Miniprotein binders against MMACHC-like protein (cblc-1). Designs and how they scored, part 27

Target 1, 261 residues: MMACHC-like protein (cblc-1), of Caenorhabditis elegans (q7z144)
Amino acid sequence: EMSHAESIKRVVDQKLSSHEGFESHMFKIGSYNEAVGESSPFALPYDDSTMALLILSTPDMFDVAFRKWVVQKTMDFGSFDEVCEMVSSPIQSFLEDRLEIMSEKLRKVEENFEILHDYSMTPQRRPKILMQTCGHVAGAAFYYQPCHFQEDGVTWPPAGRMGPNLKFIGLSLHPIYGGHFAFRSVLIFPNVKIPEFCEKEPRPILTASEDVRTALEKFNYNWKDSGFRDFGNPTRRYSTTQMEFFGRPVAERWEVLRPWV
Short names: E, the ipSAE of ESMFold2; O, the ipSAE of OpenDDE; V2, 0.75 times the mean of E and O plus 0.25 times the DockQ between their complexes.

## First folded at step 14 (miniprotein)

Design r15 (from i1 with L29M L51K; at its last look DockQ between E and O 0.70; V2 from the best seeds 0.00; counts 0 for: pae E 1.7 > 1.5)
Fold by OpenDDE base, look of step 14:
Structure r15 (fold): chain B 261 residues (1-261), chain A 86 residues (1-86)
Amino acid sequence: as target 1 above (261 residues)
Amino acid sequence: SDEKVNRLAQRIEELLEKVYELSNKIAEMGDPLLLLMIWELMEAIEDLATKVHELSKNGLSPEAINQIETAFQEIEELLNELADMI
């Protein structure tokens, strides 16, 4: 069973390689369900030993793999302006293309799998899966939850943009990339059981409670400046081009990529 | 009381529609940060809908109305900030 799970992961890692700006992290659905609570609306209806793979993107996803994709699409369509007109959602379209290619290879090893995206919604307009929890459970990135950093007699978080009716959002930090990464998808393999698999522990990047509180405050109140991403002293970061791309309105994003072609 | 509750329920539906439209656009953007904020807004709107429903059963106090209006303002402010990024 573990050999089959490893073969699945190998196929995924070949098609979504670290060189192309992807990581995959294996976890059990039961470990996720325990973390969210078994009675939670976010609990997944699979056996506890069911294999899952979390896929995240690193800075190289944009600067290397996506760049290659944009150049290729420009060649295929004949001009950059034609690509801009035909492709409204370049990052999504790129990820879909990459996941399709991966899926075609994966189906040869295991035919029965589901892909949940970070944007996947239930009919009740809830997320189908909590990616930050998956990241923590899989040991991919440490998830700093506000509830774990409250102190008795201290009013925290401070009153700000998020009033009492808006929850203070937790932050995940990657051991290499800090906040310069994104959770993208989870693959679930209903027929693959890994009962003896033990997830790696997530590495805490921030150790001081004050640093965690500061990071969470920057994430919740100053998210637009992206300063929260630099916590934990990441060794690799989003490029200036990538930061500019995500910092612009959707309609202006393609122009950031024009120098690539 | 019923008219006020109905108006609040309609405002919630309008917020849900706006959040849904924004969520689709944000999904297309491939920015997970904005997605987390959209999930928080959806949860806040659901909680607000629950509060409005409870008001229909328990009666409308001025305090309860003020809490609901404050929640609407907070949600709308964050929605507007997200809309500016799209």
Scores: ipSAE 0.562, ipTM 0.820, lowest interface PAE 1.2, mean pLDDT 91
Fold by ESMFold2, look of step 14:
Structure r15 (fold): chain B 261 residues (1-261), chain A 86 residues (1-86)
Amino acid sequence: as target 1 above (261 residues)
Amino acid sequence: SDEKVNRLAQRIEELLEKVYELSNKIAEMGDPLLLLMIWELMEAIEDLATKVHELSKNGLSPEAINQIETAFQEIEELLNELADMI
């Protein structure tokens, strides 16, 4: 029932709050399966009306919640250098801690749920769930797919790194944050059906086809500099510290955080 | 020839080992951007393996070898770019 679904969403939003840089977006598994194709290996084996919640992070996740967590871990381990040695993936460790706390409270309201993470893989090392598709069908972030922006008489993409053997990949942009966000997890509730729920259409931050093609080129050719995140001129962005953190090799990311302690 | 096919198979196996090692590190880190890129790379490698198999059924012409080598180069360039982020 929708009342139960709303209670579930309320618990999730309480533990993963917007103030601390999280959003949850409800959708039906059937909407996702239709978008990937019912015969697709990415289709999920649930009834069409099955409730799901997409969890994404916004810039405040890093600046507010994650910062608090780093400070607390430094106190728990005794020093910043000790936490660097013991925690190899700070963002992932933080998220897992928060999801566990959320899950403990959520189980009191609905015991039967599954969590699929952005990193969840099949044994064949394929994603278990397509996050960009979830974002689009849930109305959270418009998914710009290259095949939808071809134009007669225009050769696109231009010649370059992306030869015929590598696909030109699509980009999701949030209506407020542009590319300054990340998909994190999907919660699936097999015992909760929401047939009457209507997902909102995703609001595109880019509407002109040429702007979309330019953004996709920036993403595919220069993803390391993070410039793709600024397309659509979002007014809410990752902080300079967060941009430095994501712009460095994974092994060097801890050092960016040292001024916090 | 069988020798050419053996060399290509060895090259693919070496590439898969590198990709699997990198993908394990990326998956453990949970970096959404790097994860998206490595998954597209893995798809490209699977497509290359299929292409090698299909082209080898009719013998590996110089043109087929050239297509396969071009694919290796493009895949290796992306793989090295991702490895630099570890």
Scores: ipSAE 0.564, ipTM 0.785, lowest interface PAE 1.7, mean pLDDT 87
ESMFold2 (binder alone), look of step 14: mean pLDDT 83; pTM 0.780

Design r16 (from i1 with N6E Q10K T50E H53K N66E T70E; at its last look DockQ between E and O 0.77; V2 from the best seeds 0.74)
Fold by ESMFold2, look of step 14:
Structure r16 (fold): chain B 261 residues (1-261), chain A 86 residues (1-86)
Amino acid sequence: as target 1 above (261 residues)
Amino acid sequence: SDEKVERLAKRIEELLEKVYELSNKIAELGDPLLLLMIWELMEAIEDLAELVKELSKNGLSPEAIEQIEEAFQEIEELLNELADMI
């Protein structure tokens, strides 16, 4: 029974490989629903033992796989300038292309699956799935939640942006990459049950409460400078090119990539 | 007092409309950081709506108005930061 689930994961890992900046992490839908709360609007309508795979990207997604894709598109369209004119959303176009290739192979092993993305939205314009919760439940990246780091007699977070009367957002940190990673998609397999599967506990890169509070403050107040990504002194990080690409306004992003061709 | 609450509710609805439009643009980028921030902005606006409702139970004192205006300023700052990126 687990053998089928592992066959599915093997196909996904072959097409979304670690060498090209992807990780897949197995979890049960029931573990996710327990974490969000069974009455939560974010709970998913699947049996508790339903198999799911969380897909995340690491720095090599951009530096290896996406770079190859840009070079290939330049050859296909004839010039870099032509690609810039025709492809307005290069990262999303690349991910869609890669996901379709993976899906084609996956259907040969398991034809009944669904994909939810970080950008998937309900009619009420809320996320269909909470990626940070998936990351924690699957053991992929520890999700530091502000509510777990409040202490009696200490006012925290400070007043202001999402302060005491409004939410202060949580931060997921990868044990290897710190904040130099991103959640992308969840594959759900309604016909594949893994009741005996036990998810690994997420390994925290930060353990001291004061370090966590500092990281959450950096994330909430200064996210644009990307300093939050370096908490825990991660061993692997986004390249300078990747940092510049995502650090610029959308209209300026293509020009960052010109040296690749 | 009821007119002030109604005016605040209208401002919140106007913010939601702007954020919904921005969220559609951000969702197409493949940029998870911007996406995370727009989702949290949506939550913040709903929390602001709850704050206005809660503080209006006993009438909107000058102190309550100041608290609400600070929340609006924070939300509008984040909205502007996100809008500048697209």
Scores: ipSAE 0.730, ipTM 0.863, lowest interface PAE 1.2, mean pLDDT 90
Fold by OpenDDE base, look of step 14:
Order: structure tokens, then sequence, then C-alpha cells
Structure r16 (fold): chain B 261 residues (1-261), chain A 86 residues (1-86)
């Protein structure tokens, strides 16, 4: 069973490689279900030993793999303007293309799998899966939750934009990339059991409660400036182009990519 | 009391419609940050809807109304910030 799980992971890592800006992290569904609570609406209806793979993107996903994709699409369509017209969501279309190529190879090793995306919704308009929890459980990135950094006699978080009626959002920090990464998808393999597998513990990038509070405040109050991403002293970051792309309104994003082609 | 509850319920419905529309657009972008923000807003609006329902049963105090109105303002501000990105 572990040999089969490793073979699955190998196929995924070959098609979503680290040099193309992807990582995969294996975890058990039971470990996720324990973290969200078994009675949670986010609990997944699989056996506790069911294999899952979290897929995240690194800076190189945009700057290397997506760039190659944009150049290729521009060649295929004949002009950049035609690509801009035909492809409304370049990042999404790129990820779909990459996941399909991966899936075609993966089906040869294990046919029965489900893909949950970060954007996957239930009919009730809820996330199908909590990606930050998956990242923590899989040991990919430490998930800093506000509830874990309450201090007796200290009123935190401060009253403001995420006031008492808005939940203060938790932040995941990657050991290499800090906040310069994204959770993308989870692959679930209902027929693959890994009961003996033990997930890695996520490395705490921030150790001081004050640093964590500062990071969470910067994330919740100033998410648009992306300054939260630099917590934990990342060694690799999103490029200026990537930061500009995600910093612009959607309608202006394609224009950021024009210098590539 | 009933009229105030009805007005608050209507405002929640309007917010839910807006957040659902935005969530559909954001889901197609491949922008994880915007997606995370819209998910948290959806949860906040749902929590607010539950709060309004509970308070409607127990009676809306002036203080509870003020808290709900502050929550609405915070939600609307964040919704507008997300809408400006789409």
Amino acid sequence: as target 1 above (261 residues)
Amino acid sequence: SDEKVERLAKRIEELLEKVYELSNKIAELGDPLLLLMIWELMEAIEDLAELVKELSKNGLSPEAIEQIEEAFQEIEELLNELADMI
C-alpha cells in the first residue's frame, strides 16, 4: 500500500515538479478530519487511512511554468491580444491544463481519485475543503490561527476592520516561501490506504507570539499590500511581475504579461 | 421589533447575493488570496445571519443592533475592496 502511494506521489511530482513551481504533500484524510472535527461540515467522507495529496504552488509556478504556458498559448493563437480575448482566466486555465496532463498520467497508476480545488464549493456555497488545515496537517506550511494566540488580560485582535463580528483570518507560512505560495488542490484516493503513514509536523516559522500577532494583523488589515508574505524571512519570493499581476484588478492582469511575449 | 428584524434579514439576503456573485467571479481567477478573503466573508455573513436570527428570538437590544450594524459596515467595506479587484 505504501509502495503504491509512493508511486502515485511520484507521478504527481513528475508532472507537477518542484522546478515548475509545485509541491505535493501526502496526508491521511483522518488527520484532516481530526483537525477540522469529525462533526464539522468540512469533514470528508472517506476512511481515516485514505491517502490524500496536497498540491501547492511556489513562486516558480508563475515565473517559470505559467510564463512558458503564456508564451506557448501566444504562439498557438498567433497573437497576445487573441490570447487575452480567448482566455479570461489565465492562471486558472493554466492550472487546469497542468492538472489534466497530470491526471492523464495518474489514471494509469490509480484510476479512482477526486480532485478538490481551493475554489471547490458545496451546493450550500461552502468550501469543500479547508486548504490551510490541509497544509498544516500535511506539514507543508504552519497555519497560525488567531484562537491559538490569545493572551489572558490582553484584548487581541484589536477592534477594527476584522472586529468582533468578523473572524480574524488565520495565516499559513511556508518554511521556504513564507507567504509567497498558494494552496491549489487536494487529490483524494479512496482506494489507497496509508494507515502506517505519519505526516510531517509543520515547522513554526514564527515562534514569538508578538511576531505571530503582527503577521496576522498585517494579513487581515493590509492583505492588499502583500506585506504579510514576507514574514518568516522567505528565501524565495514572488517576482515583481507576479506581485504586480495579483496586485492589479483582474481586467488589467493580462497587460502585466505582455512583456513576456 | 419585527420590522427591524425584517430589515436586517433583507440586508443579509442582499449581502449574501453580492458575496455569492463575487465568489463565482473569484473562483474563476486562480487568485488564492481573493478566494480566501471571499470565503471568510461568506462565513462572516452566515455567522451574522445566525446572530440576527438568535437576537430576533430574544429581542434586539439597542446594543445588539449597533453591533450588527457595525458588522454590516465591516462586511460591506471588505466586499467593496474585493469588488474593486474583480
Scores: ipSAE 0.734, ipTM 0.887, lowest interface PAE 0.8, mean pLDDT 91
ESMFold2 (binder alone), look of step 14: mean pLDDT 84; pTM 0.790

Design r17 (from i1 with E40M L51K; at its last look DockQ between E and O 0.87; V2 from the best seeds 0.77)
Fold by OpenDDE base, look of step 14:
Structure r17 (fold): chain B 261 residues (1-261), chain A 86 residues (1-86)
Amino acid sequence: as target 1 above (261 residues)
Amino acid sequence: SDEKVNRLAQRIEELLEKVYELSNKIAELGDPLLLLMIWMLMEAIEDLATKVHELSKNGLSPEAINQIETAFQEIEELLNELADMI
């Protein structure tokens, strides 16, 4: 069973390689369900030993793999302006293309799998899966939750900018990339059981509670400046082009990529 | 009291419609940061809806109304910030 799970992971890692800016992290659905609570609306309806793979993107996803894709699409369509007109969501279209190529190869090894995306919604418009929890459970990135950093007698977060009704969002930090990464998808393999598998522990990047509070405040109050991404002293970061791309309104994003072609 | 609760409920419905529209657009972008923010907004609106419903049962205090109005303002501010990115 573990050998089959490893073969699945190898196929995924071949098609979504680290050189192309992807990582995959294996976990059990039961470990996720335990973390969210078994009675939670986010609990997944699979056996506890069911294999899952979390896919995340690194800086190279944009700067290497996506760049190659944009150049190729520009050649295929004949001009950059034609690509801009025909492709409304370049990152999503790129990811779909990459996931399809991966899926075609994966189906030869294991035919029964589901893909949940970070944007996957239930009919009630709730997330189908909590990616930050998956990242923590899989040991991919440490998920700093505000509830774990409350001190007795200290009112935190301060009531000023986000009132009691806006939930203060937790932050995941990768051991290499800090906040310069993204969770993308989870592959679930209903027929593959890994009961003996033990997930790696997520590495805490921030150790001081004050540093964690500062990171969470910067993430929640100043998310637009992306300064939260630099916590944990990442060794690899999004390029200036990538930062500019995600920092601009959607309508202006394609123009950031024009120098690539 | 019932009229005020009904007005608050209507405002929640209007917020939900706007958030739903934005969530559909954001879901297609491959921008995980915007996605997290829209999820937070959706959760905040659900919590607000619950609070408004509780007010209908427990009565309207000036303090409770002020808390709800503050919540609306915060939600609307973040909604506008996200809308500016789309």
Scores: ipSAE 0.764, ipTM 0.900, lowest interface PAE 0.7, mean pLDDT 92
Fold by ESMFold2, look of step 14:
Structure r17 (fold): chain B 261 residues (1-261), chain A 86 residues (1-86)
Amino acid sequence: as target 1 above (261 residues)
Amino acid sequence: SDEKVNRLAQRIEELLEKVYELSNKIAELGDPLLLLMIWMLMEAIEDLATKVHELSKNGLSPEAINQIETAFQEIEELLNELADMI
């Protein structure tokens, strides 16, 4: 029932809170399966009314929650250098720690759930779940797909290196953060049915077709400079530290965090 | 022609080995942008394997070889760019 579903969401929101850079967005598995196509290899084997929660991160995840975690790890291990030696994947380790704390509390109200991550892969190295589709279906972030922005008699994107060999991919933009956010996980609750739940429509931060095409080109052709994230002039953005951290080669990332301690 | 197809299949397997190694490293980072790029590579390699299979049924013309080599080039460029980030 919806009362139980709301209790589940409340636990998730308490442990992955908005002021620490998380959002949860409820959707039905059936809405996701309809969007990917019932015969798609990405369709999920659950009843249409099955409850799911999409977890995404906002800029404060890094600036507030992750920063606290790094400081605490430095104290626990004795020094920043010791943490660097012990933890090769700081963001993933932080997220796993937070998800375990959340999961422990969540099991007290609902024992049967599955977690799928953005990085969850089949043995064939395909994603187990399409996060951008989840974001759109749940009303969290509008998913701009190239097929919806074609014009009759006009070739777009222009022919070139992004032809049939490298697919021109869609972009999700958050109504507040633009591209300064990330999909992280989906919680699936096979024993919780929400047939009457209606997902909210995602609010597009870009509405003009030419702006969307420009954003998609920026994303596909120049993703490395992160300029795509600023489309729609979002009011909240990643900090300079977060941009530096993810903009550097992996071996250099820990040093970016040293000023925090 | 079977020798050419076998060589192309071997090159695809070598690309997959490199991309699998890279995908394992990327999946550990908590870096969704790099994940999207590795998904693009995986799909491109799958498409290339399909393209080699379908073109080989009717023989590998010089045009078909050129299309396949262009795909290898595009895939290798993105792979190198991602590897430089790791």
Scores: ipSAE 0.693, ipTM 0.838, lowest interface PAE 1.2, mean pLDDT 89
ESMFold2 (binder alone), look of step 14: mean pLDDT 83; pTM 0.792

## First folded at step 15 (miniprotein)

Design s21 (from i1 with A27S; at its last look DockQ between E and O 0.28; V2 from the best seeds 0.00; counts 0 for: pae O 3.9 > 1.5, pTM O .752 < .8)
Fold by OpenDDE base, look of step 15:
Structure s21 (fold): chain B 261 residues (1-261), chain A 86 residues (1-86)
Amino acid sequence: as target 1 above (261 residues)
Amino acid sequence: SDEKVNRLAQRIEELLEKVYELSNKISELGDPLLLLMIWELMEAIEDLATLVHELSKNGLSPEAINQIETAFQEIEELLNELADMI
């Protein structure tokens, strides 16, 4: 069973390679269900030993793999302006294309799998999965939750600053990339059991509660400036182009990519 | 009146369409914060739809209408804040 799980992971890592800006992290569904609570609406209806793979993107996903995709699409459509008109969601379309290519190869090794995206919603419009919890459980990135960094007698976070219906949420920091990464998808393999597998413990990058609070405040209040991403002194960061791309409104993002073609 | 309920239902649909559009835009970022914010907005809109339905069973009183309009304003403000973030 572990050899089969390793063969699955190898196929995924071959098609979503680290050189192209992807990582995969194995975990058990039971470990995730324990973290969210078995009675939670986010608990997944699989056996505790069921294999899952978390897929995340690194900075090179944009600067290497996505760039190649944009250039290829521009050639296929004949002009950059035609691509801009036909493709409303360039990162999503790119990820869908890459996941489909991966899936075609993966089906040859294991036919029965599900893909949950970070944007995957239930019919009740709830997230199907909590990616930050998956990242923590898989040991991919440490998830700093506000509830763990409250101080007695101190009102933190300040009430009402996010608005009445917005929650102050946690931040995940990668041991290499800090906040310069994103969770993308989880692959679930219902027929693959890994009962003997032990996940890695996530590495805490921030140790001082004050630094964690500062990071969480920057993430929740000032995410647009991307300053939260630099916590933990990342060794690799999003390029200036990538930062500019994600810093712009969606309608203005394609113009950032015009110099690539 | 049936007309007021229909107008409120239409406003809820318009909000849901906006949130769906924002959700599609946010999916490009792969930013868990924005996705959770969208989810909370969707939940708030669904709660509002439920509130409108419950209050409409016995007829919309002026107080009920005011409560619904207040909830709409809060959601619209949150939507605008989120839209400004995208």
Scores: ipSAE 0.025, ipTM 0.452, lowest interface PAE 3.9, mean pLDDT 86
Fold by ESMFold2, look of step 15:
Structure s21 (fold): chain B 261 residues (1-261), chain A 86 residues (1-86)
Amino acid sequence: as target 1 above (261 residues)
Amino acid sequence: SDEKVNRLAQRIEELLEKVYELSNKISELGDPLLLLMIWELMEAIEDLATLVHELSKNGLSPEAINQIETAFQEIEELLNELADMI
């Protein structure tokens, strides 16, 4: 069953390769369910040994794979302006196109799988899956939770923009990329069981509690400037173009890409 | 009075409508940071509704009204920040 799981992962990695800014990380649904809690509304209704693959993107997803896709769409539609008119959500459209190509090849090896996206919602408009938890249990990116960095006699976090009525949220940092990455999807394989699989422990890029608290404050109070992504002094970062693209209002994002074509 | 409770409930309904519309747009972007922030906002509005419900059971003291208004202000600030990106 591990041989089958590895062949599934090889197909995924061939179509969502590291050279094009993707990583896949295997985990068991049971490890995720244990982390969110047995009675949690976020627990998933699969056997504990069910195989899952977490898909995340790295900086080259934008600079290599997405750039190629934009150039190709410009050729297909005849002009950049026509692509802008027809494609309102370029990143999501690109990811859907790539996942469909991957899915076509994957069905030849294992036809029964489900894809849950970071944006997937229940009817109650809650996430179907907690991506930061997946990242941690799969060993892909350490998930720094504020509750784990409290100290007796120290008031933290200080009063700020979020105020007492908005949750002070946790931050996932990749051991190579820091905050310059994104969780995208989880593939679930109900017919593939990996009871003997042991996930790696996530490697923390930050180890000192003071550094973690500072990173969490930067994330919660100043997320728009993206400074939180640089904590841990990551060796690879988002390009200037990617930072500009996501830093602008949605209506302005397409124009950032015009120099590509 | 019951008029103040009704006005608070109406304001929450108006917030939910705006957040749901914004959530639909954000969910289509492929922008995980905005997505994370809209999830936080939705949770905060649910907590606000619970707060209004619990505090109104025993009447709305001036202290309860101030607590509720502070929560509205913080939620509306985040909503406006997210809306400016769309």
Scores: ipSAE 0.705, ipTM 0.850, lowest interface PAE 1.3, mean pLDDT 90
ESMFold2 (binder alone), look of step 15: mean pLDDT 84; pTM 0.795

Design s22 (from i1 with L35M; at its last look DockQ between E and O 0.89; V2 from the best seeds 0.80)
Fold by ESMFold2, look of step 15:
Structure s22 (fold): chain B 261 residues (1-261), chain A 86 residues (1-86)
Amino acid sequence: as target 1 above (261 residues)
Amino acid sequence: SDEKVNRLAQRIEELLEKVYELSNKIAELGDPLLMLMIWELMEAIEDLATLVHELSKNGLSPEAINQIETAFQEIEELLNELADMI
């Protein structure tokens, strides 16, 4: 079973490679279900030993793979302006193209798998899967939750716009990239069981509780400026172009890419 | 008093419709940060519905109404921040 699981991961890594800004991280559905709680509405209906792969993107996804895709689309359509007109959601379109290529190759090794995304929604309009929890249990990115960083005699979080009904949400930081990464998808393999697989422990980029509380405050109060991504002084960061792209309103994002062509 | 609760319930439903429309747009972007924030907003609206229900059991005092209005304002601020990015 582990030999088969390794073959599956090899195919995924060939098509979603680290050189092109992807990482895959293996975990068991049971580890995820334990973390969310077996009676939680977020628990997934698979055996505990079921194989899963978490897919995340790193800065090179945008700077290398997506850039190549934009250049190729410009050539295919004949002009950058035509691509902008025809493709309203460039990142999503690029990712869908890559997932299709990966899925075609993967089916030759394991035909039965399911793909869940960060945006996958139940009929009740809830997330089908909690990506930050997946990141932690797979050992990919430490998930800092506010409840774990309370301190006796200190009122935290501070009073402000968070109010009584906007909960202070947790933050995932990658050990190399800090906040300069994104969870994308989880592949689930219902017919592949890995009961003896041991997930890697997540490596925290922040270890001092005060630093964690400061990062959580920056994330919750000022997420739009992306300053939260730099906590822990990550060694690799999003490029200026990527920061500009995601920092602008959606209608203006294509304009950022024009210098690429 | 049931009329006041019904008006609050209608206002919550209108808020949910705005959030659902925004979530559909965000889901198509390939922008997981925005998606994470929309999930938080949906949870907050459900918590608001629960708050209205619990406070209405004892009648909607001026203090209860003020608490509920504060929650609406906080939720609407996050909604506006997300809408500005779209």
Scores: ipSAE 0.758, ipTM 0.888, lowest interface PAE 1.0, mean pLDDT 90
Fold by OpenDDE base, look of step 15:
Structure s22 (fold): chain B 261 residues (1-261), chain A 86 residues (1-86)
Amino acid sequence: as target 1 above (261 residues)
Amino acid sequence: SDEKVNRLAQRIEELLEKVYELSNKIAELGDPLLMLMIWELMEAIEDLATLVHELSKNGLSPEAINQIETAFQEIEELLNELADMI
């Protein structure tokens, strides 16, 4: 069973390679269900030993793999302006293409799998899966939750734009990339059991409670400036182009890519 | 009054519709940060609905109305910030 799980992971890592800006992290559904609570609406209806793979993107997803895709599409369509007209959602279209290519190869090794995305929604308009929790459970990125950094007698978080009715959002930090990464998808393999598998512990990058509070404040109050991403002293970051792309309104994003072609 | 509660419930439904429409657009972008903010908004609206329900059990005091209106303003501000990105 572990050999089969490893073969699945190998196929995923070949098609979503680290060189192209992807990582996969294996975990058990039971470990996730324990973290969210077995009675939680976010608990997944699989056996505890069921294999899952978290897929995240690194800076190179944009600067290497997506760039190659944009250049290829520009050649295929004949001009950059034609690509801009025909492709409304360049990152999503790129990810769909990459996931389809991966899926075609993966089906040859294991046919029965589901893909959940960060945007996957239930009929009740809830997330199908909590990606930050998956990241923590898989040991991919440490998830800093506000509830763990409250101090008795200290009013935190401070009263701000996130009023008492807006919950203060937790932040995940990657040991290499800090906040310069994104959770993308989880692959679930109902027929693959990994009962002997033990997830790695997530590495705490921020150790001082004050640093964690500062990071969470920067994330919740100033998420648009992306300054939260630099916490934990990442060794690799989003390029200026990538930061500009995600920092602009959607209608202005294609123009950021014009210098690539 | 029942009329005030019904009006607040209608405003919550309108917010949910706007957030749902926005969520569909954001889901198509491949921007996980924007999607995370949408999930937060959806949770905040659910919490607001719960708050309205709880505060309405004994009638809406002026203080309760002010708390609810403050929550609406915070949600609408974040909603507008996300809408400006699309």
Scores: ipSAE 0.775, ipTM 0.900, lowest interface PAE 0.8, mean pLDDT 92
ESMFold2 (binder alone), look of step 15: mean pLDDT 84; pTM 0.795

